# Miniprotein binders against MMACHC-like protein (cblc-1), part 17

Target 1, 261 residues: MMACHC-like protein (cblc-1), of Caenorhabditis elegans (q7z144)
Amino acid sequence: EMSHAESIKRVVDQKLSSHEGFESHMFKIGSYNEAVGESSPFALPYDDSTMALLILSTPDMFDVAFRKWVVQKTMDFGSFDEVCEMVSSPIQSFLEDRLEIMSEKLRKVEENFEILHDYSMTPQRRPKILMQTCGHVAGAAFYYQPCHFQEDGVTWPPAGRMGPNLKFIGLSLHPIYGGHFAFRSVLIFPNVKIPEFCEKEPRPILTASEDVRTALEKFNYNWKDSGFRDFGNPTRRYSTTQMEFFGRPVAERWEVLRPWV
Below, E stands for the ipSAE of ESMFold2; O stands for the ipSAE of OpenDDE; V2 stands for 0.75 times the mean of E and O plus 0.25 times the DockQ between their complexes.

## First folded at step 7 (miniprotein)

Design s19 (from s2 with K13E T17E R46E R76E K87E)
Fold by ESMFold2-Fast, scan of step 7:
Structure s19 (fold): chain B 261 residues (1-261), chain A 88 residues (1-88)
Amino acid sequence: as target 1 above (261 residues)
Amino acid sequence: SDEDVNRLAQLIEELLEMVYELSNQIAETGDPSLAQRIWELMLAIEDLATKVHELSKNGNPDAINQILTAFQEILEKLNELADRISEE
């Protein structure tokens, strides 16, 4: 029932709050399955009316919630250098800690749920869920797929730019954050049915086909400069510290955070 | 030959080790396109393994060069993906 679904969402939103850099977006599994195709290996084995919540992180996740977590871990371990030695994947460790706290509260309201992370894969290394499709379906972000911007008689993307190395792929843009956000997880509630729920339509951030093609080219060809994240006139952006952190190899990331402690 | 098949199987194991190492990094990025790219590489590796198996059955020596070309393409994609992940 919708009142139960709303109670679930309130608990999630309390623990993964917007002021600490999180968003949750409700959707039906059936809406996602229609988008990926019912016979697709990415279709999920739940009733069409099954409740799901998509979780995003925004810039404040890093600068507010993660920063507080790093400071607290430094106190808990006794020194920053001890944290660096004991924690090899700080973002994952932070998110797992936060999701566990959320899960403890959530189980009091609804015992049966699954968490699929953006990194969740089958043993064959197949993603368990297609996050960009999920974002579009939930109305959280607009997913621009290259195949939707082909024009008859025009060769695109330009020949020779992708080489054999990487496939030309799609890009999701958030109405507030442009590309300065990340999909983090999907919560699925197998025993909660929301057949009357209608997802909001994703807002098209870029409407001119040429602007979309330019954004896709920047994402695929020049992703290292992060210029693609600024499409759609974002009002909030990743901080310099966050950009530096994610720009370094994993082993060097902790040193970016030393000024925080 | 059995020796050729064994050497090609070892190259496939090398690609799988690289995929597993990259998979361990994906949690730090939050970019779902990286998980999709890893899966596409895994499908290509499975196709490569099938071709090595067929080589062991029919003994077609022309297939060795085709397999090595596909291996190189997968390796280049893995290296580019590793660069992308390490800078996110």
Scores: ipSAE 0.255, ipTM 0.632, lowest interface PAE 3.9, mean pLDDT 85

Design s2 (from ax5b with R11L K18M S75L)
Fold by ESMFold2-Fast, scan of step 7:
Structure s2 (fold): chain B 261 residues (1-261), chain A 88 residues (1-88)
Amino acid sequence: as target 1 above (261 residues)
Amino acid sequence: SDEDVNRLAQLIKELLTMVYELSNQIAETGDPSLAQRIWELMLAIRDLATKVHELSKNGNPDAINQILTAFQEILRKLNELADRISKE
């Protein structure tokens, strides 16, 4: 029943709070499976009415929750340089710590659930879930797919400086944050059925095809400069520190955080 | 020859090593496309492995050249993806 599903969402929202930069969006597994195709390798083996919660991060996740985590780890390890040496994947480590804290509380309300991360892959390196499709289905963000904005007989996308031989990938835009957000995980509750739940429709952030093509080009060719994130007139944006962090090669990212300590 | 098949199998192993190294960076890159790009490369590598397996049954010089061309294309895409992540 919906009352139980709402109780689950309240617990998640208390531990992954909006003021610490998290958002959750309820959807049915069947809605996701319909969108990816039921014969697709990305279809999930749960009943259509199974409850799921999409978790995404907003700018405050980095500047509030992650910053506190980095400061605490520096104290725990004794120095910033020791944290840098010992923790190669700080974002993943932080998220796993926060999800475990959330999971401890959640198990008291519903003990049977699974967590799929945006980095969750099968041994064959297939993503276990398509996050952008989840975002669209849950009504959290609008997913712009390149195939919907092609014109026959026109060469698009053009060859670019960065990754001209890589597949042209779609982009999701949030109604408040534009591209200043990230999909993080999906919680699945196999024993919780919400057959009468209706997801909201995602709001179209960009309506002109040429604006969509421009955003997709900036995302595919120049994602490190974060220019694509400003499409859709976002009212909240990543901080300079967060944009610098994700704009650097992975090996150089810890140095962006040194001023926090 | 069996030696040619073994050499091509080693090249595939090298591609797989590169893909696995890139896949370990998904959470840290901040690139929401990375998981999908890795999957596309894995599908291409699996197709390449299938062609090498078939070559072991029916040796054809043209098939070897086609496999090497496909290997070079996959390697180029892997290097472009690695450069996109590392900026080099």
Scores: ipSAE 0.359, ipTM 0.706, lowest interface PAE 3.2, mean pLDDT 85

Design s3 (from s1 with S23A S56A)
Fold by ESMFold2-Fast, scan of step 7:
Formats: C-alpha cells, sequence, structure tokens
Structure s3 (fold): chain B 261 residues (1-261), chain A 88 residues (1-88)
C-alpha cells in the first residue's frame, strides 16, 4: 500500500537529502507511459500502477555533496593528482558511489528495484527513459515543448534554418531553481503498486507564450551563456565553481576543483 | 554512379563513428536532451543509409543532391552536440 511507498521514499530522502542537493518525486509508471505514448519506444514495460521515484540534483549537490566526495577521495588516494589520474568521470563516479550507499540502505526496506540514470542508453543509443517527461509527470519541473506554444499567424520556431539548431529542443524549469538543476535518475519498484496515488501538477513557471518562446530561444541559440537557467526567478543558482567546471572541456575540469583540497 | 554510392556509404560510416564517440561522453553533462539528440541522429543516419541503398538500385540523379544535403545537416548537428557536451 501507500504506507510502504512512503517508507521507501523516506529512506531515499534520508540518503539523498535536500541539504546535500537532492530531491525525490514519486510517480506512477502508467502516468509516464501515457505521456510518452503506449506504442512509443520510450514506454517502460511495467504495470501502470508501479511506483517510481525521480531523483533531481540542485546546486548544493555540487557544492556540498560532490565537494565532500572529492575531499574524501583525495584522502583515500593520498593526493589530488592521484584522484585526477584514476578517475576520468568524476560526476558519474560520485553519483554511482552515492546511489550505491543509498541502495544498501534501501534494500533493507524493499529488495527489488531498478535504477535508470539520465545517461542510460540501449545498445542502439536510445535513452532508456525521457527524464524531462518524468519531471513534468511527477510535478517536479515544468517541461516546455516548442510545439505546445505555437500561435496563429506567428512563424515560430523559425522554419528553414540550416545547420545547427535545425530542431528546437524543450526546456524544463524548476519552481525554485529555474534551470539550475539536473535530472539524475529514476528508481523503479516493480513489486510496489500505488494505483491510488495522484501526482502533483507541475507548476507553470512561465505562463505568457512570449516568455516561453524567449526562454526556448535562449536555450537553443544562446545556451553557452547559461542565461536560460535564470528564467523563473530562481532563489538559488549554480555557483561560479560549478559553472566553470561544466564550461571547460572534460580534460580540464579537475583543475577547477583543486582549491577544494 | 557506383563511385558516388561508395563515397556516400563511407561518409555514413564516419557519421556513425562520431555518434558512438559522443554518446560515451553524455554521462558527464546531466542534460537529458543530449541523449535524445543522439537518438534522433541515429535515426537520421539510418534513414540516410536506406536512401543510399535505394539510390544504388534505382539510379535517381536528384537523390544524390538530397542525400548530400541531409548528410551536411546531420554533420552540423553532430558538431553542435559535441559543443553542448563540452559546455555542460
Amino acid sequence: as target 1 above (261 residues)
Amino acid sequence: SDEDVNRLAQLIEELLEMVYELANQIAETGDPSLALMIWELMLAIEDLATKVHELAKNGNPDAINQILTAFQEILEKLNELADRISEE
């Protein structure tokens, strides 16, 4: 019953806490499958009432939890330079470590669950799950899709653009963090059924079509300056360190973190 | 011509190699739209391969220019994807 689902969420929330930059949002697999379409390659092969938890990261994940992880790894390996040499994908490694710790505790309450990461792909390079749709369905963030904000008599998005940006991509905005958040994983509990659960509706951060179009244009045409992340008046933003980290080529990112140790 | 068909097949193989290389870097970004872009590129490349195969059978001259235009658009999108991965 719902009591068991709430116990599961409580355990997850204890290990992936808001203080350390995580949020979890419950939803039904059937709600997600309805949104993507039952015949879609993205539909998941679980009963409609199956419990799922969407995991988001907020700015504090990087500046609090990830920072602590980097410091600990430096101690474990004996030097920062050794960590840099041995760990090529720091964010992925950090998340996998943290999820393993969470999983160890979670198995004491519910032994059967699956984890799908935002980067999980099939052998054909198809994403296993559409995270932006999960965010919308779970009520965690509003997913703005270009096709939903068309206006009669307006040629938008611009047709006939050649080269990059041939197709406008959608943007998700969080009610507190705007675009300063990321989708990280979905936990699926095949043996936990929550047919009576009703997801919260996602809060529309931008309501005027013109504001939505402006945000989508900034995301598609000017993504490099990160200005799109500030739509919705976020109360907390990615730090300068986090922006510098993700703004550098992968091979140069570790040096951004050297001041942490 | 057979030389044009062979050249187009080689270009498609090069696009696939780029896609596979970029897909391995998605994990460090945290942007779910990038994984979807990889999927859309794979579908577009599969469609190009089908059109090249049909050109080999039917010899429609207009199809060569259409295929080259689609190839160029896919390559430009791959370059955009590479830039997004580096920045996110």
Scores: ipSAE 0.284, ipTM 0.630, lowest interface PAE 3.9, mean pLDDT 84

Design s4 (from b3 with Q25K L68E S75E A82E)
Fold by ESMFold2-Fast, scan of step 7:
Structure s4 (fold): chain B 261 residues (1-261), chain A 88 residues (1-88)
Amino acid sequence: as target 1 above (261 residues)
Amino acid sequence: SDEDVNRLAQRIEELLEKVYELSNKIAETGDPSLALMIWELMLAIEDLATKVHELSKNGNPDAINQIETAFQEIEEKLNELEDRISEE
């Protein structure tokens, strides 16, 4: 029933709140499976009407929720230097803690659910779910796929820039945040059916083919400068602290956070 | 050649180990394209393994050049993936 699905979403939204830099977007597994193809290895083995929630992070996740987490861990461990020594993967550790808190409360409303992370893979290293396709299907972000912007008589991408077995990767843009967001997880509820639910269509942020190709080229060739994130004139962006944090090698990231404590 | 095929098979095992190592680190990036890059690398490595196996049955000298080119392309993409993980 839709009332049960909305109750689930309310619980998730309370623990992964917009004020702390999260968004949830409901979709049907059948809509996702139709988009990837029923015979695709990425199709999921659930009934078409099965409820799913896509979880995104926005800039405030880092500057609000993650910052609070770092401050709290510093108090718990007694010093910033102790946290740095004991916690090698701060973003992963933060997200695991937050998802566990959410899961504890969610289990009181719906016991049966699965969490697929953006990094979740099969033993053969196949992604368990295609997050960009989920974003498009749920109407959360527009997924620009290189193959959809080929024109007759146009050689693109230029020959020699990618190997014959390697492909140009696609780019998702959010209507508010452009590229200043990340896919985090998908929650699947096998026992919750929402056949009457209709997803919204994703809003096309870029409409001119040349603009899309430029954005894809900057994403694939120049990702280090983060210029690709600014396509679509986002109204909010990652902070300079977040940009510096993710611009550093993993071993050097903790020092960016020292001013927070 | 038996010695060449065995050497190439060991190089494939090294590529797979590197992919497994990098896949464990992508959680820090939050970028779903990295998971897709790992999958594309796995498919490329599977194709490469098939070509090495075919070389063991057919002594086609032209195939060695194609195999070496594929190794180079995969290694370059692995280096790009490692850079993305280390900086994002």
Scores: ipSAE 0.331, ipTM 0.654, lowest interface PAE 3.1, mean pLDDT 85

Design s5 (from b3 with R84A)
Fold by ESMFold2-Fast, scan of step 7:
Structure s5 (fold): chain B 261 residues (1-261), chain A 88 residues (1-88)
Amino acid sequence: as target 1 above (261 residues)
Amino acid sequence: SDEDVNRLAQRIEELLEKVYELSNQIAETGDPSLALMIWELMLAIEDLATKVHELSKNGNPDAINQILTAFQEISEKLNELADAISEE
């Protein structure tokens, strides 16, 4: 019943709240499997009507939730320098803490669920789930695939550059955040069936093929400058602090956060 | 040349080994954009390995040039991603 699925989503949304920089988007496993192809190695071994929730992070995850976590950890450890010494992967540690808190509450409503992360891999070292396809299927973001934007008489990409035939990677854009968001995880509920649920269609925020090609080029060739994130006229953007944090080598990232404490 | 094809295959397997090493560090970055790029690069290198294997059957000189171009660009991207993760 949809009421059970809605109760599950409410629990997740309470712990992964929009005010703290998270979104959850419900979808059916069958909708994802149809999009990737039933014979694809990326098809998931669950019934078509199985409930899933895609979890995104938005700018407030870093500036609100993660900032609160850093401040709290500094208090718990007694100093910022102690946190820096003991925690080498702050974003991962923060997300693991938050997901564990969510999971403990969730188990009281539905005990059987699985979490796939954006970094989860198969034994063959392939991603367990194609996040961009998942985002499109769930209606969370529009996935622009390079093969859909090749046209007769259009030179694309520029001569001498990697292009669609050389594994140009696609780009997902959010209707509010453009490229200022991230796919984080997918929750799967094997015992919860939602055959009546209809996913919303993703909103295409870039409509001109030339604009899509330009965005794909910026993502593939110039991703380090983050200019690609501004396609689609986002109303909310990653902060200067978040841009600086992810722009630094891992060992230097903690120093970006020192002004928070 | 069969020798040239064998050298290409060896170099592509070296790229695969390096991207597999990078994939072990994805979770530590907390950066899904890097994760996506590393996954796509790994799939691209695996596809190149398949094309090199097929080349040994069909012997197409034009395909060799395309593979060399792809190899060079993929190698450059792999080094770019490695630099983004590693302490310099």
Scores: ipSAE 0.484, ipTM 0.749, lowest interface PAE 2.2, mean pLDDT 86

Design s7 (at its last look DockQ between E and O 0.04; V2 from the best seeds 0.00; counts 0 for: pae O 2.0 > 1.5, pTM O .606 < .8, other shape alone 8.785 > 2.5, end hemmed in, 7.5% free, placed apart)
Fold by ESMFold2, look of step 8:
Structure s7 (fold): chain B 261 residues (1-261), chain A 85 residues (1-85)
Amino acid sequence: as target 1 above (261 residues)
Amino acid sequence: SDEDVNRLAQRIEELLEKVYELSNQIAETGDPSLALMIWELMLAIEDLATKVHELSKNGNPDAINQILTAFQEISEKLNELADRI
């Protein structure tokens, strides 16, 4: 099963390569279910030893792979303006195209798999899968949860800044990229079992509790300026173009890309 | 009091409609951080709806001030997220 699992991962890594800003991280569904709680509504109905691959994007996804895709679409449609008119959701469309190419190749080695996305929802509008938990369990990105950084005798979060009606959201930081990355998808392989696979522990980029609290505050209170992504002084970051792109309303993003063509 | 509760219920339904519309746009953003924030906000609005429902049954006046404060905080966050989408 492990050699088959590694063959699956190789196909995924070939089609969603590190040069093009992707990473895949293997984990067991059982490790995820234990982390969310076996009785949790977020637990997944698969055998504990079921293979899963977490896919995340790094800064090169935008700067290399997405840029190539935009250039190619401009050629295919005949002009940049035509692409803007025909493709309303460029990142979503790009990722769907890449996942389809990967899926076609992957079916040749394992045809029974499911894809859950970071945006996948139940009919009750709840996440189908908790990506931050997947990242932690797979050893990909340390998930800083607010409940782990509350202390007796230390008032945090500051009084009056967060009422009981808005909960602090946890933050995942990559050991290399800090917050300059994104969880994209989880592939689940119901017919592939990896009972002896041992996930690595995630490497925290922040270790001091005070630094974590500051990062969580930045994420929850000032997320619009993207400063939370820089905590831990990551060695690789989103480009200026990528920051401008995500800093705009969706309808205004295409114009950021015009210099690419 | 019943008129006040009816007004709150109408405002909550407006918030739910808005946040559900935003939730349908999560994939378009390409930004998982926004998805997380929208989902947490949606939970907060649904909790507020529960509190308004309990107010309609029990009529606790102290609860109405807490509900109005929560409404303000949630509305501000919703506008902040909608502005980026």
Scores: ipSAE 0.671, ipTM 0.837, lowest interface PAE 1.3, mean pLDDT 88
Fold by ESMFold2-Fast, scan of step 7:
Structure s7 (fold): chain B 261 residues (1-261), chain A 85 residues (1-85)
Amino acid sequence: as target 1 above (261 residues)
Amino acid sequence: SDEDVNRLAQRIEELLEKVYELSNQIAETGDPSLALMIWELMLAIEDLATKVHELSKNGNPDAINQILTAFQEISEKLNELADRI
């Protein structure tokens, strides 16, 4: 069974390669369900040993794969200005195209699989899967939450800042990329069982309790300066172009990419 | 009064419209924490709607201040979410 799971991962890794800015991380649905709680609305209705594969993007996704996609779309549409006019959601369009190409190849090895995107939501706007928990469970990135701050005699976060129904947002940090990465999708293989598979433990990137608080505060209060991404001394970072692109309102993002064509 | 309750209900509908609009843009961010923010806002708005509905049945003076405070907190978080998208 593991040989089949490994074959699936190899196909995914060929189409979503590290050289083009993707990482895949295997995990069991049961490990995720245990982390979110079996009675949680986020628990997934699959057997505990069901194979899942988390897909992350790294900086090269934007600068290599997405750049190639923009160049190709410019040729397909005949001009950059026409692409800007016709494509309102370039990142989503790019990812859907790439995942479709991957899916065509993957279906030859395993026909039955489901794709949950980081943006997949129920009609009530509940996320269908907690991506940061998947990252933690798969050992891909450490998911820092307020509960990871621990210091005797200190209460944090302050009560009532976001109101009783709003919470302090957690932050995932990658051992190589810090916050310079993104969660993209989870592939679920209902007919593939990997009971022998043991996920690696996520690396605790922040060693001091106070660093947890500082990182989370920067993520919640100062996200615009992107300083939160640099926690854990990442060796690779988003490019200036990617930072500019995501730092602009949607309507102004295409102009950042004009030099690519 | 019925007019006051109707105005609060309209404000809730305005918040919901803004949340739905922002939720359609989440795919461009690559940040799953924003999807969680959408859901937390939806839960807060549903709770607020319940309190406004109860206000129409019970004249609790303290409920009005709680409702107004919740509107302010939700609006502040909604603006933060919009800035992050």
Scores: ipSAE 0.630, ipTM 0.810, lowest interface PAE 1.3, mean pLDDT 87
Fold by OpenDDE base, look of step 8:
Order: sequence, then structure tokens, then C-alpha cells
Structure s7 (fold): chain B 261 residues (1-261), chain A 85 residues (1-85)
Amino acid sequence: as target 1 above (261 residues)
Amino acid sequence: SDEDVNRLAQRIEELLEKVYELSNQIAETGDPSLALMIWELMLAIEDLATKVHELSKNGNPDAINQILTAFQEISEKLNELADRI
């Protein structure tokens, strides 16, 4: 069973390689369900030993793999302006293309799998999965939750700063990339059991409660400046082009990519 | 993805419409089952807000702003409903 799980992971890592800006992290559904609570609406209806793979993107996804994709699409369509007209969501179209190519190869090793995206919702419009919890459980990135950094007699976070109905949320920091990464998808393999597998513990990048509070405040109140991403002293970061791309409105993002072609 | 945030925004708009529909029904019927449905919608909206913040890490500011605006409107409506129940 573990050898089969490793063969699945190898196929995923071959098609979504670290050199192309992807990582995959294996975990058991039971470990996730324990973290969210078994009676939680976020609990997944699979056996505790069911294999899952978390896929995240690193800075190189944009600067290497996505750049190659944009150049290839520009050649295929004949001009950059034609690509801009035909492709409304370049990052999504790129990820869909990469996941399809991966899926075609993966189906030859294991036919029965589901893909949950970070945007996957139930019919009731609830998230199907909590990606930050998956990242923590899989040991990919430490998830700093506000509830773990409260002090007795101190009101934190300050009430009302987000507005009356906006939830102050947790932040995940990667041991290499800090906040310069994104969770993308989870692959679930209902027929693959890994009961003997033990997940890695997530490495705490921030140790001082004050630093954690400051990071969470920057993420919740000032996320637009991307300053939260630099917590934990990342060794690799999003390029200036990538930061500019994600900093622009969707309609203006293609113009950031024009110098690539 | 951008489409995901747009889908989320669309889902929040649909939730808003449902909350409005439920609001209108509660005003007409006073049915306790509607109070439960409003509670379920409130929880769904809170979950969506959490998801928007997770998606904000992917740098989709426009979709996030649309969703946050929709959430604010839903929340105001839900508070108005909660005050009437």
C-alpha cells in the first residue's frame, strides 16, 4: 500500500515538479478530520487512513512554468493580443492545463481520485476543504491561528477594526517561502490506504507571540501591501513581476506579461 | 484563481438573494424554521469570508473586494433580520 502511494506521489511530482514551482505533501484524511473536528461540517467522508496529496505553488510556478506557458500560447495563437482576448484568466487556464496533463498520467497508476481546489464549494456554498489546515497537518506550512495567541486579560485582536462581521483569520507560513506561496489543490485517493504513514510536523517559523500577532495583523489589515509574506525571513520570494501581476486588477494583469513575448 | 473568487462572489450574491428571500418569508410567516435557515446562511457566509481571506493570498484584490462588499451587505441584512426575529 505504501509503495503504491509513493508511486502515485512520484507521478504527481514528475508532472508538477519542484523545478516548475510545485510541491506535493502527503497526509491522511483522518489527520485532517481530527484537526477540523470529526463532527465539523468540514470533515471529509473518507476512511481515516485514506491517502491525500496537498499541492502548493512556489514562486517558480509563475516565473518559470507559467512564463513558459504564456510564451507557448502566444506562439500558438500568433500574437500576444490574441491570447489576451481568448484567455480571460491566465493563471487558472495554466493550472487547469497542468492539472489535466497530470491527471492523464495519474489515471494510469490510480484511476479513482478526486481533486478539491481551494475554491471548491458545497451546494450550500461552504468550503469543501480548509487548505490551511491541510498545509499544517501535512507539515507543509505552519498555520498560525488567532485563537492560539490570545493572552489573558488582553483583548486581541481589537474588536471592530475588520468591521462587525469580518472574521480575523489565520496565516500559513512556509519554512522556505514564508508567505510567498499558495495552496492550490488536494488530491484524495479513496482506494489507497496509508495507515502506517506519519505526517511531518510543521516547522514554526515565528516563535515570539508578538511576532505572530504582528504577522496576523498585517495579513488581516494590510494584505494588499504583501508585507505579511516576508515574515519568517523567506529565502525565495515572488519576483517584482509576480508581485506587480497579483497587485493589479484582473483586467490590467496581461499588460504586466507583455515584456515576456 | 480569479474564476474561483468570481465564483465565490457569485455564490455570495446567491446567498444574499436567499437571505433576502428568507427575510421576506420570515416577515410574512414568522416560522421558526426560517430562523434556523438564517442561522445556516450566517454560518455559510462566515465560511465564505474565511475562504475569501485564504484566496486573498493569491492576489485577487478585485474579487476579494466584491466578496467583502457582498459580505458586508449580507451581514447588515442578517443583523436586521436577527433584530426582527
Scores: ipSAE 0.201, ipTM 0.640, lowest interface PAE 2.0, mean pLDDT 85
ESMFold2 (binder alone), look of step 8: mean pLDDT 81; pTM 0.763

## First folded at step 8 (miniprotein)

Design k1 (from s7 with A35L; at its last look DockQ between E and O 0.04; V2 from the best seeds 0.00; counts 0 for: pae O 2.8 > 1.5, pTM O .571 < .8, other shape alone 8.893 > 2.5, end hemmed in, 3% free, placed apart)
Fold by OpenDDE base, look of step 8:
Structure k1 (fold): chain B 261 residues (1-261), chain A 85 residues (1-85)
Amino acid sequence: as target 1 above (261 residues)
Amino acid sequence: SDEDVNRLAQRIEELLEKVYELSNQIAETGDPSLLLMIWELMLAIEDLATKVHELSKNGNPDAINQILTAFQEISEKLNELADRI
């Protein structure tokens, strides 16, 4: 069973390679369900030993893989302006193309799998999966939750700064990339059991409670400046072009990419 | 992704519409089952708000602002409904 799980992971890592700005991290559904609570609406309806793979993107996804994709699409369509007209969401179209190519190869090794995205919702419009919890459980990135950094007799976080009914949320930091990464998808393999598998523990990058509180405050109140991404002293970061691309309105993003072609 | 946030915005709009429908039904029928549905919608909205912040890490500020605006509108309406109920 572990040899089959490793063969699945190898196919995923071959098609979504680290050189192209992807990482995959294996975990058991039971470990996730324990973390969210078995009676939680976020619990996944699979056996505890069911294999899952978390896929995340690194800075190189944009600067290497996505750049190659944009150049190729520009050649295929004949001009950059034609690509801009035909492709409304370039990052999503790129990720869909990459996941499709991966899925075609993966189906030859294991035909029964589900893909959950960070945007996957139930019919009741609830998240199907909590990606930050998956990242923590899989040992990919440490998830700093506000409830773990409360101080006795101190009201933190301050109420009302985010507006009415906005929750103060936790932050995941990668040991290499800090906040310069994104969770993308989880692959679930109902027929693959890995009961003997033990996940890696996530590495805490921030050790001082004050630094964690400061990072969480920057993430919740000032996320637009991307300053939260630099916590944990990342060795690799999003390029200036990538930061500019994500900082612009959707309609203005293609113009950031014009110098690539 | 941008479409994910747009899908989330669309989902929030659909939740808003359901909250409006439920609001109208509660106003007309006074049925306790509608209170439960409003509570479920409130929980769904809170979960969506959490997801918006997660998606904000992925670099879609416009979609986040649209979702936040929609959430604010839903929250205001839910509070108005709760006060009527």
Scores: ipSAE 0.137, ipTM 0.576, lowest interface PAE 2.8, mean pLDDT 84
Fold by ESMFold2, look of step 8:
Formats: C-alpha cells, structure tokens, sequence
Structure k1 (fold): chain B 261 residues (1-261), chain A 85 residues (1-85)
C-alpha cells in the first residue's frame, strides 16, 4: 500500500538526503516496461504495480557527501596516499558504501528489494535497466530522444562524423540541474505494490525543438567540453572541482582531491 | 582471402576487448549514458563480425568497403569514449 511505499521512500531520503546531493523518485515497473516495450530485452520481470525508486545524484553529492567520504577514508587508512593506492574506483566505492548504509536501515522496514546500478549489465554486457527511461517515467528528468525531433523535409542529424553504423544517443536533462546530474541506482521492491500511484510528468528544461537538436548534437559530437550540461541555463551546476575531476583521465583524478585533506 | 578474414577477425577481437575495459569503468564517469553508448558500440561490432563472416563466404568487393568504413567509425568512437573515461 501507499503508506508503506512512503515509509520506504522516507528511509531512503533520510540516508540519501537532498542536502548531500541525492534525489529519489518513485515509479511503477509497469510504467517503465510500457515505455521500453513489453517484448523488449530491457523489460523487467515484475508485476506492473511493483514499486521502484530511482536514485540520482546532484552537484552536492560530490561537493558534500563524497568530500566527507574522502576525508574519512584518509583518516581510516592513515594517509591520502594510502587511500589512492587502495581505492582505484573512488566514486563507485563511495556509492557502494552509501548504498550499504542505506540498505542496512531499509531492511528494517522492507527486507525484500533489489538494487540495479547505473553500471549494472547482463553477461552480454547490455545495461540491465535503461536509466534515462526510468528518469522520464518517474518524472525526474525529461528524456530527449532523437526520433521525436525529426521534421518532414528537414535532414537531421546533419551529415557529420557519425556514419550509419552508429546510433545517435538521447539526452536526459534535469529541470533544475540541466546535465549536471547523474542517474545512480534503481531500487525495486517486489513485495510492494502501488497500483494507484500516478507518476508526475517530467518537466522539460528545453521546449524549443531547435534547442533540443542542438543539445543532442553537442552531447553526441562534442562531449569533451561538457557544454551539453548547460542547455536550458540551469540554476545549479557542478563545481569547478567536480568538472576538473571528471575531465581528467582516471589515473590523474585522485590528485584533484588532495586539497580536500 | 583467408588471411584477410583472419586479420579482420583479430581486429574485431581487439575492439571487443577495449570496449569491455571501458564498460568496467562506467561507475567512475559523470555520464551514466556512456554505458548505453558502449552497448551501441558492441552492437555495431557484432554487426561488423557478421559482415566479415559473410565476406569469408561470398567475397563481395562492395562488402570490403563497407567493412573498412565500419572499422573506421567504430574505432574513432571508441577512442573518443576512451578519452572521456
């Protein structure tokens, strides 16, 4: 029932809070399956009314929560250099630690749930879940798909460096953060049914078709400058440190964080 | 020829190994859509493998140009993604 679902969401929001850069968004598995297609390999084998929570990160995840985690790890390991040596995947390690803390508390309210991560894949290395679709059906972030922005008599995408053998990928933009966010996880609760729950419609930060096409081109052709994140002129953005961190090769990223400790 | 097919098959294996390495690093990106881009590359590589297999059976000269073009497109996108990761 909805009161149980709300209790679950409250626990998740308490442990993955907005001031530490997380959002949770409820949706029904049936809404997701309808969007991907019932015969799609991406469809999930749960009852249509099954509760799910999409977890996404906002800029404060890095600047507040991850920073605290790095400082604490430095104290635990004894030095920053030891953390760098022992933890090769800091973002993944941080998120796994936070999800475990949340999961410990969540099991006291609901024992049976599954976590699918943004990096979860099948043995064929297919994504286990389409995060952009989850964002859209949950009302969290509008998913702009190239097929929806075709016009009769207009060639788009224009001729460019992507030939017919590569697919033009859609883009999700958050109504507050634009592209300055990331989908992280989906929690699925097989024993919790919310058939009366109505997801809100996602609010598009871009409304003009020309703006959407330009954003999609920037995302697919010019990823390095990260300019796609700023379409819609979002009011909140990734910090300079976060942009530097993700803009550097993985081997160089730890040094960006040294001033934190 | 059989040597041409063997070289193309070896290049396909090299592309797959690089794509697998990139997929294992997704959690460290700020762009979760990269896993979907990597998946689309895997599908393109599988299609390329099919074209190489058909070349070994049919010897169609039009197919060799299509295969070489696909190798270029896939390689360029893979290098671009490696720079992002």
Amino acid sequence: as target 1 above (261 residues)
Amino acid sequence: SDEDVNRLAQRIEELLEKVYELSNQIAETGDPSLLLMIWELMLAIEDLATKVHELSKNGNPDAINQILTAFQEISEKLNELADRI
Scores: ipSAE 0.439, ipTM 0.731, lowest interface PAE 2.6, mean pLDDT 85
ESMFold2 (binder alone), look of step 8: mean pLDDT 82; pTM 0.769

